# Ledger of designs, part 25: VH-VL binders against q9umr5

Target 1, 268 residues: q9umr5
Amino acid sequence: SYKPVIVVHGLFDSSYSFRHLLEYINETHPGTVVTVLDLFDGRESLRPLWEQVQGFREAVVPIMAKAPQGVHLICYSQGGLVCRALLSVMDDHNVDSFISLSSPQMGQYGDTDYLKWLFPTSMRSNLYRICYSPWGQEFSICNYWHDPHHDDLYLNASSFLALINGERDHPNATVWRKNFLRVGHLVLIGGPDDGVITPWQSSFFGFYDANETVLEMEEQLVYLRDSFGLKTLLARGAIVRCPMAGISHTAWHSNRTLYETCIEPWLS

## First folded at step 1 (VH-VL)

Design k2h (framework fv_modakafusp)
Fold by ESMFold2-Fast, scan of step 1:
Structure k2h (fold): chain C 268 residues (1-268), chain A 122 residues (1-122), chain B 107 residues (1-107)
Amino acid sequence: as target 1 above (268 residues)
Amino acid sequence: EVQLVQSGAEVKKPGATVKISCKVSGYTFTDYAMNWVQQAPGKGLEWMGWVDPRSGETIYAEKFQGRVTITADTSTDTAYMELSSLRSEDTAVYYCARHELYSGYWGPFDYWGQGTTVTVSS
Amino acid sequence: DIQMTQSPSSLSASVGDRVTITCKASQDISNYLNWYQQKPGKAPKLLIYKASNLETGVPSRFSGSGSGTDFTFTISSLQPEDIATYYCQQYYNLPLTFGGGTKVEIK
């Protein structure tokens, strides 16, 4: 039998967005128990990420407890960061495949419609003044805002991403790393035509340097120091990279070719 | 100086099992993963799998999964590749090749063994 | 699996010539590409790693370039000892895959 699948949605999203994904899973893996979590939907997706992690943790515990053979996570966009934190804070997770579907794993630095809706007069170059304030850190999008021109502010003010990436010290870092390393596979999906995640390589742990030149995962200090286990996972053969061109941000969960290429092989 | 020395040529019958060794010297065995690569006569290179000598963890290419077993013995600084249910298309030169663990990627293969010829004939 | 397509399959050139070999990946592999040289009866030898970095002890006439899906390997001035088969290899995803090889020989 197939392991159960837990789906975590993204910013301003809900479970309805995954209807095509559910159809694909049912066709290729009939009998799979798929749970799409109806937490932090719509505007509630703006709540601080640590608050969302706590809520999703409560929801996944009974699912994992019922599945001694393990579970798979499919986590879309912002939801991929929630799942990153879940894998670190849970001492007893039994996740086999963590499928990160176009998630800004190293953060976001780009003008998007989501940011314009929240901060209509702000440009990406000015958003650091809002996001790196205590008030700004009450919004999920600011928890992973990563301005490469104000790295000192990012490191000091980020209440979520800088901590979970091990870019700033935390008392729980050793335990979080141990927990994260229990994952069977880290499947990273993204592409150049996403149009929202900026840089798109953030979905693969790449990110801008101070000159806005993208450095890939293996050139990141987080990777080189093995802060939360990326280097160990790569050495173990547990990281899968699946880039695909031609897919916009809202289409990752509804493209059959992407599903067959990047997701289906990891749903044992 | 770094050396990877492989065992000698083998001639096997179809259905038999072959076990090839790769003894290392000149570096810390547990700091490098050991890969195995198949090269059929007149053909290119095909990756079979690797072992992390430090942990004993292995990864195999799907084509060889179920027939290949890769192991490492830290007491003798030797890696092994065992291929079972041999058939004529397994006739090839087999290479061991190291890559640095935690080098930031799964390669490059900076040092290779000299190769072991395995002939499968009826 | 990532397919690596190498071209040409073989080429003949004169000593002192500039030799160029190309390698195409079936998907974006960033710069996770190595180049190896294999002389007849010998094990392969690493020449270039991570698309453009020259391995220690390798002559400067060898170079690599490219990113994404298209990669180039160049020998700026072919020497007799460079007669060999050259292979590209991606290490972006498992399984690790090699190109089909390019046999370089003298006319």
Scores: ipSAE 0.006, ipTM 0.594, lowest interface PAE 9.5, mean pLDDT 90
Fold by OpenDDE, second read of step 2:
Structure k2h (fold): chain C 268 residues (1-268), chain A 122 residues (1-122), chain B 107 residues (1-107)
Amino acid sequence: as target 1 above (268 residues)
Amino acid sequence: EVQLVQSGAEVKKPGATVKISCKVSGYTFTDYAMNWVQQAPGKGLEWMGWVDPRSGETIYAEKFQGRVTITADTSTDTAYMELSSLRSEDTAVYYCARHELYSGYWGPFDYWGQGTTVTVSS
Amino acid sequence: DIQMTQSPSSLSASVGDRVTITCKASQDISNYLNWYQQKPGKAPKLLIYKASNLETGVPSRFSGSGSGTDFTFTISSLQPEDIATYYCQQYYNLPLTFGGGTKVEIK
């Protein structure tokens, strides 16, 4: 029998967006119990990410308990960050494959339609003034806003990304690292034609330096310091990178080729 | 001992520009942002903006946007506030006040300068 | 902008009296509120930060409470040296804004 699959959606999303993915899984892995968590849908996905983590935790705990052999996580866009945090705070999770589907794992620094909705008059270069305020941090988008030109503000004001990355010291850093390292495989999916995740390499833990040059995962301090276990995971062969071109952000969960190439192999 | 010492009183004509300084001692200048606060005679406190001495980056209140320039000189541990196109309404005491940059968000103003009186009169 | 409304604008009390000042925010600011004391001719002094934390060196007769929109500043036993104007300040969002102040006098 196949391990259960838990799906976590992205910003302004819902379970309905994953109808194609469910179809693909059912066709290729008949009998798989797939649960698309219907939490924090639509505008509710703007709530603080730690609140979302708590909500999703309550939902996945009973699923994991009923699956002693383990489960797979497919987490899309913002959901990928929620899942990473979830795996960091859970000392008893049994996740085999964590599939990060076009997630801004190293943060976001780009103008998008989502940003325009929340901040119609704000530019990317000025968003730090909002996102790194107490008010700003009440919105999920700001929880992983990563301004490369205001690194100090990010490190000190980010109440979510900087913490799960271990970029800011905190009492739980060691435990969170230990918990996250319980994953069997970390599958990172993304691509250059995404159009939303900025830079798109963020899905692979790449990100801008102070000159907005994109550096790879292995060049990041979080990797070099192994602050949350990336270096360890890579060393044990537990990280899978699956880049794919020609896929827009809203199509990652609905592309058959992508599914067969990057997702299906890890659902066994 | 932490000290913020501001420059002396200024008397200016309408339309002129005033620049006041705030020299700090007793702490690392670059570890704190420097704010400027306006207080008109017999009135309350009004935040004008701040500068990050490390980067030189500033944030201004909308009311003063376009007329105020806040700078920091790390070589002399001195912050400056320049206000142009002065008008009678700008007659006030101006204070510099620091807040820590590593508190996670904005911080309280834990130390203040003694204030600088600026009088704008024809 | 977040409006901070203090009440009362002024008060007179006797030495030893309990003094209470209220600050109301136009929106929820969580606990991101400071209280300052300004004596005549002097710069403001931080007394309370983040709604209820006493600044180092500040007498224990000063205290703050509240969260959301309603905040209270208290002097448990008014002393002659407490003659001043007190201000609340929010730092929840930009621009930073102060209350109108409360002038405290001794009878």
Scores: ipSAE 0.011, ipTM 0.510, lowest interface PAE 9.5, mean pLDDT 92

Design k2i (framework fv_modakafusp)
Fold by ESMFold2-Fast, scan of step 1:
Structure k2i (fold): chain C 268 residues (1-268), chain A 123 residues (1-123), chain B 107 residues (1-107)
Amino acid sequence: as target 1 above (268 residues)
Amino acid sequence: EVQLVQSGAEVKKPGATVKISCKVSGYTFTDYAMNWVQQAPGKGLEWMGWVDPRSGETIYAEKFQGRVTITADTSTDTAYMELSSLRSEDTAVYYCATDYPIRSGYFEGFDYWGQGTTVTVSS
Amino acid sequence: DIQMTQSPSSLSASVGDRVTITCKASQDISNYLNWYQQKPGKAPKLLIYKASNLETGVPSRFSGSGSGTDFTFTISSLQPEDIATYYCQQYYNLPLTFGGGTKVEIK
């Protein structure tokens, strides 16, 4: 009787990372059909985000078709951006709760072990030279690299994030906004001890200004212009903010207190 | 399977209004934006605008703003393009065309086109 | 508006020849460029999307390359059925804009 749950993983991740999350769901909502999508695992998570959106879309269509009462999405890290795009491109989606686990919704501007592996001698201040090139945009992580000191380059070169956030014009923007607004609840989860998502407030649609001062969602042009529906969702009471301290980036899907506080209430 | 069928040729006098139709079949009409493209005799292609058939929301190119009205009727799966205050330079073939937001999550090209409607504006 | 300059405006080649058409954008459009084929009296047909991706069902002799402002469309071995006008199109920003077209004729 519980709606099915679809799980979308993050960068350099796989379905095995969610075994604790599945255990928690089984304990609190026994009988829930949970599908963790085994697409773009490990190194393949570096493929361009629009390619990943296409593949995940093909996988979720039959699951949604079998659940006329609706489904829930739990989308971790980079996977949260995939799910943002899925909700925009699918005008027949029946998603009730979209649960975003520490996803860089406004982008990333910070060094991580993953970036150091790909670009070992680069500083975050210089990554814009690589990421905002055509070659760089062939890597998922560069699709949401958001350098606050080179916003003009980000707006011009981002092939993914600037478009789904409505920061740059696109022919499909009106349809994407309409589709995104079909979601029942947007549940945003993140916290100051994540250690990877920089700034951590990106998980709540906050981001750095040119002086690296964080401005929250309500101060962002994308919110003020209602570019893809955030202001409308907030007015509808459909946005849930669930920040939690003490949780590192790889622990969002395996912390029982977080599950009980931020996830469980939204799994009808 | 997928077809866009446009209404027949029109001959109009300067100052008149023309309204041409594009009836779709083989896919869900509300899933794809409908675009209109003008091609003057011996000239290239020029985008006029689009309508989202589900909401009725439109975007127009500045050159046609104020003279063009694009609409969609979901009960008949038909899109319309109405051009007013016709001038001789509006003599052209007009095409309806759909993009594929579903294929990759963003516009990737006009995969389906109508056969074209010739509009002649003469005195 | 982004201006698309296409060259040459026309060309004449023999069957089996390699044909190259270029398209230049007035500003950086990344790889948001398509190529269309239009035969006389017919609607255009999408051949290449996102600068270098071959549309389903399109022969492999057609290819596209480039990024930023400079793009190239190639027919590796011209066939009689390839006689047409070819157009580039940017979709980086609204309004959507097309190149002026290149008319390809066979000897």
Scores: ipSAE 0.000, ipTM 0.390, lowest interface PAE 17.9, mean pLDDT 87
Fold by OpenDDE, second read of step 2:
Structure k2i (fold): chain C 268 residues (1-268), chain A 123 residues (1-123), chain B 107 residues (1-107)
Amino acid sequence: as target 1 above (268 residues)
Amino acid sequence: EVQLVQSGAEVKKPGATVKISCKVSGYTFTDYAMNWVQQAPGKGLEWMGWVDPRSGETIYAEKFQGRVTITADTSTDTAYMELSSLRSEDTAVYYCATDYPIRSGYFEGFDYWGQGTTVTVSS
Amino acid sequence: DIQMTQSPSSLSASVGDRVTITCKASQDISNYLNWYQQKPGKAPKLLIYKASNLETGVPSRFSGSGSGTDFTFTISSLQPEDIATYYCQQYYNLPLTFGGGTKVEIK
């Protein structure tokens, strides 16, 4: 039988968005138990990511317990960060494939419609003024806001991304790394035509330097220092990169070709 | 020592354009946004907008939208505020100000100010 | 826009008196409020940041308190050199906005 699949949605999203994905899985892997977690939907997805991590943890624990052979995670957009954190804090997870579906794994630094909604009179270059504040960090978007021009502020103020990345020292860094490394495969999916994740390479742990030049995963300090296990995972062949062009952000979970190419191979 | 030095007083006719400069020293110009604040005679302070010297991106207060242009020249560490279609109500002292955040990593106000530039608009 | 309302607009007190200025925000701004001092013919000077933190080099007679919508600026013992106009300023959201100011004079 196929391992259960757990799906975590993104910002301003809900389980309904994954109806096509469910169809694809049912067609190609009949009998698969797919659970799309209906937590923190819509505006509730703006709640602090650590709060979301706790909520999703409570939901996945019983699922994992009933699946001793392991489970697969498909985590979309913001959900990818939630899942990475989840796997970092859980010392007993049994995730085989962690599929990060167009997630800002190295953070976000770009103007999008959701930023305009929250901060209608703000621009990306100034969002640090709000995001890197105590009240700013009460919003999920700010939890992974990564301003390359204000790295010190990011490192000191980010209450989520900087911690799960091991960029800021904390007592749990070693344990979190150990926990995350329990994953069988890390499948990174994204593409240049996403239009939301900025830069799109963030889905592959690439990101801007101080000159807004995009550097690859292997050039990132988190990789070089193996702060949360990326270097180790790559070394053991556990990281899969699946870039695809021509897919907008809201279509990653509803594209059949993408599913067959980047998702399906890892659901066996 | 951080210093913001603004250009000298200006006298303009209604309908004209004025451009004020603010040269900075003592910190990396591109690290922080440069703000402009208007103060009419005997009146309070009013934020006009700011520029990110690194990206050139700007945001303006609605009151000045369409008439104000804030720019930054990174080669000279100088910020500019240009106000067009001047009217008598634009008679004011204009300040450049930066929020150099040397504290706990948060934006926490304008730490440094220019000395101000008086602009007089009269027929 | 977030409106900041200061009160009073002006006050006169004697040297040594306790002076209190209030600032009210049109919405909850947490503690993202600054207080500035502006002496005649000079640029404003930051005195208090984040509602209650004293800026470096500022005398301890100055203080700030409050959170949410109501804030208070206090001079525990007014000195002659404190003659100035004081402004509150929110940086909770854009556009940045100032209070109307409070002119402090000595009798």
Scores: ipSAE 0.000, ipTM 0.473, lowest interface PAE 12.7, mean pLDDT 92

Design k2j (framework fv_modakafusp)
Fold by ESMFold2-Fast, scan of step 1:
Structure k2j (fold): chain C 268 residues (1-268), chain A 123 residues (1-123), chain B 107 residues (1-107)
Amino acid sequence: as target 1 above (268 residues)
Amino acid sequence: EVQLVQSGAEVKKPGATVKISCKVSGYTFTDYAMNWVQQAPGKGLEWMGWVDPRSGETIYAEKFQGRVTITADTSTDTAYMELSSLRSEDTAVYYCARTWDSSGYLYPAFDIWGQGTTVTVSS
Amino acid sequence: DIQMTQSPSSLSASVGDRVTITCKASQDISNYLNWYQQKPGKAPKLLIYKASNLETGVPSRFSGSGSGTDFTFTISSLQPEDIATYYCQQYYNLPLTFGGGTKVEIK
């Protein structure tokens, strides 16, 4: 009856974090086959994002093949970037709803407890020296580090985010855009009280300019150039924005009101 | 001078279909999306949907999906809104309004409106 | 759908008065909000776009402010020609939705 749901977790996370989400889905859409992928759990979530994309791709292929009517993706935090790349590199995905739960779609620039865990003596102002090195790009968090004060370094050194956003040229860009545009709905979720994703508007393709003023999606060059299809999707009515205040970063997958408002309507 | 000129008032029986036109002049028809808005007597404004005249692609509000058809004829620079299975609660003034912005979708503000077409549904 | 709640539903003021009306969105819509004026028997007219930007040809006594969920529309010095119903409208998500309107009358 209902399309299968595939869940991709975030940084330092595992399938256990989604216990409440699975309960909500079972209550509202009984019989839904939900697969929470147990790949790159915990510290393995620090592996380069392209490595994670390859592993998740291998896991989702048989699930999509068994569901000719389509599947839904729910991708949390860093997992939302994995799913962005999956939708671009897969020539044959059949994803209907791509639900992005508080994912830094334009990148991350924030001093959070998670960054202090990894780089306890570093400040966000100097992380660019680590992240934009070849060594730094071997860590997932650096693959989407986007320092608005060193945008030239971000564009030249980012091995992942700048490429999937079409901010730096890639031979496969046209094919990636074509593949991504096959998605039925792009559901963006996030909010001001997240406390980790900085700026929180990154979950909605907004981001800081050089003065740390947030510019929304429609003011971004990637949107204006339609680099991977955002403008086309918006024109089709395929982008849904669902911001919610009062939700911290680790609570997006366990808040019933959030589920009923932002997720449930997109699980056909 | 930019103008949107709508067809005249209609009186219909329940169950009938009505088709309203919106003729544009003073700008390139295909550069702006055309919206349709319903306003019941003494009530507020309700968006019905839009058409991109260049591609012919349409988006409809869920409330009207299945009953409304919005089309654009680029040879005559005219947009149409057809509403079927009319009910008494469809009695309203219907407006066409172009989407304001040179990019087509960046700021969907309705800068130019038609004068409105009154549709009365009564037995 | 995003619900737009507008208040008050009507008001009466004297020429020269400052008039303020508010619009509340059921969710954060950033600054994706427009304001329209509709005079009796006429089509609506765009006054303010993207929360605070005055449309070309609109008198400077009209202004808008706010972001997120709470928005304000102000007429700094009410004129007789300002008798109308005023509507807010969000364009953050489809379907596009309007507030219920505020009818402004002169005493």
Scores: ipSAE 0.000, ipTM 0.499, lowest interface PAE 13.7, mean pLDDT 89
Fold by OpenDDE, second read of step 2:
Structure k2j (fold): chain C 268 residues (1-268), chain A 123 residues (1-123), chain B 107 residues (1-107)
Amino acid sequence: as target 1 above (268 residues)
Amino acid sequence: EVQLVQSGAEVKKPGATVKISCKVSGYTFTDYAMNWVQQAPGKGLEWMGWVDPRSGETIYAEKFQGRVTITADTSTDTAYMELSSLRSEDTAVYYCARTWDSSGYLYPAFDIWGQGTTVTVSS
Amino acid sequence: DIQMTQSPSSLSASVGDRVTITCKASQDISNYLNWYQQKPGKAPKLLIYKASNLETGVPSRFSGSGSGTDFTFTISSLQPEDIATYYCQQYYNLPLTFGGGTKVEIK
């Protein structure tokens, strides 16, 4: 039998967004128990990511307990960060494939419709004033805002991304790294035509330097220092990169070709 | 009962090295970071650094960087703080304190403390 | 480093009095602040964590409030056993830092 699949949605999403994905899984892997976690839907997805991590943890623990052979995670957009954090704090998770579906794994630094909604008068270059404030950090989007021009503020004020990345020292860094390394495979999915994740390479742990030049995963300090296990995972062949062009952000979970190419191979 | 028991008082000369122990009981030693805090006579508390007993990884306050060494012995459930090149201003009570984090997500509070070890540095 | 400034440095009050201690951070630390009690000749004891949460076993007369840069510690009704020095401590960022302490005495 196929391992259970747990799906975590993104910002302003709900379980309804994944109806096509469920169809694809059912067709190609009949009998698979798929659970789309209906937590923090809609505006509730703006709540602090650590709160979300706790909520999702409570939901996945029973599922994992009933699946001794392991489970797969499909985590979309913001959900990918939630899942990464989840796997970092759980010392007993049994995740085989962690599929990060167009997630800003290395953060976000771009003007999007989501940002305009929350901060209609703020531009990308000025958002650090809001996001790196205490009240800004009460919003999920700010929890992974990564301003390359204000690295000091990011490192000091980011209450989520900087911590799970091990970029800011904390007493749980070693344990979180160990926990995260329990994953069988890390499948990174994204593409240049996403239009929301900025830069799109963030889905592959690439990101801007101080000159807004995009550097790849292997050039990032988190990789070089192996702060949360990326270098180790890569060394063991556990990281899969699946870039795909021609897919907009809201279509990653509803594209058949993408599913067959980047998702399906890791659900067996 | 959770306890941190520290070694006895020390008297040292300037330039000497002191090593204080902190033995834990009542909980899994490797599940919590161990911190050391300095308190000079009649003064406040100053964080020196911590060790992750599981990995041995340490972080030190800049003030003590280069002179302090914090270690953990998992075979005896004992943490150590070694301070070298002792000065008169190092005369203080030193506490070990367990890191406590109810959520495990952020920096902790110090929920369990040792009884303290007095170190006197005098010529 | 984040500097924590406590006020007052010392106070004397009568049994039953309401006692208030303030702690100010040099920068916004959200609610990442703890309060400790240290009795003479003893190790500190955690009373409040994350600005307003009462530690298990701590009497309800102790409380904490605040967020950002300004925090308040309160003893609603001072008891003789409350003679101690109280410290705030931030854990927003490293290095961990404490306030200067407030010595509380009974008149």
Scores: ipSAE 0.000, ipTM 0.497, lowest interface PAE 11.6, mean pLDDT 92

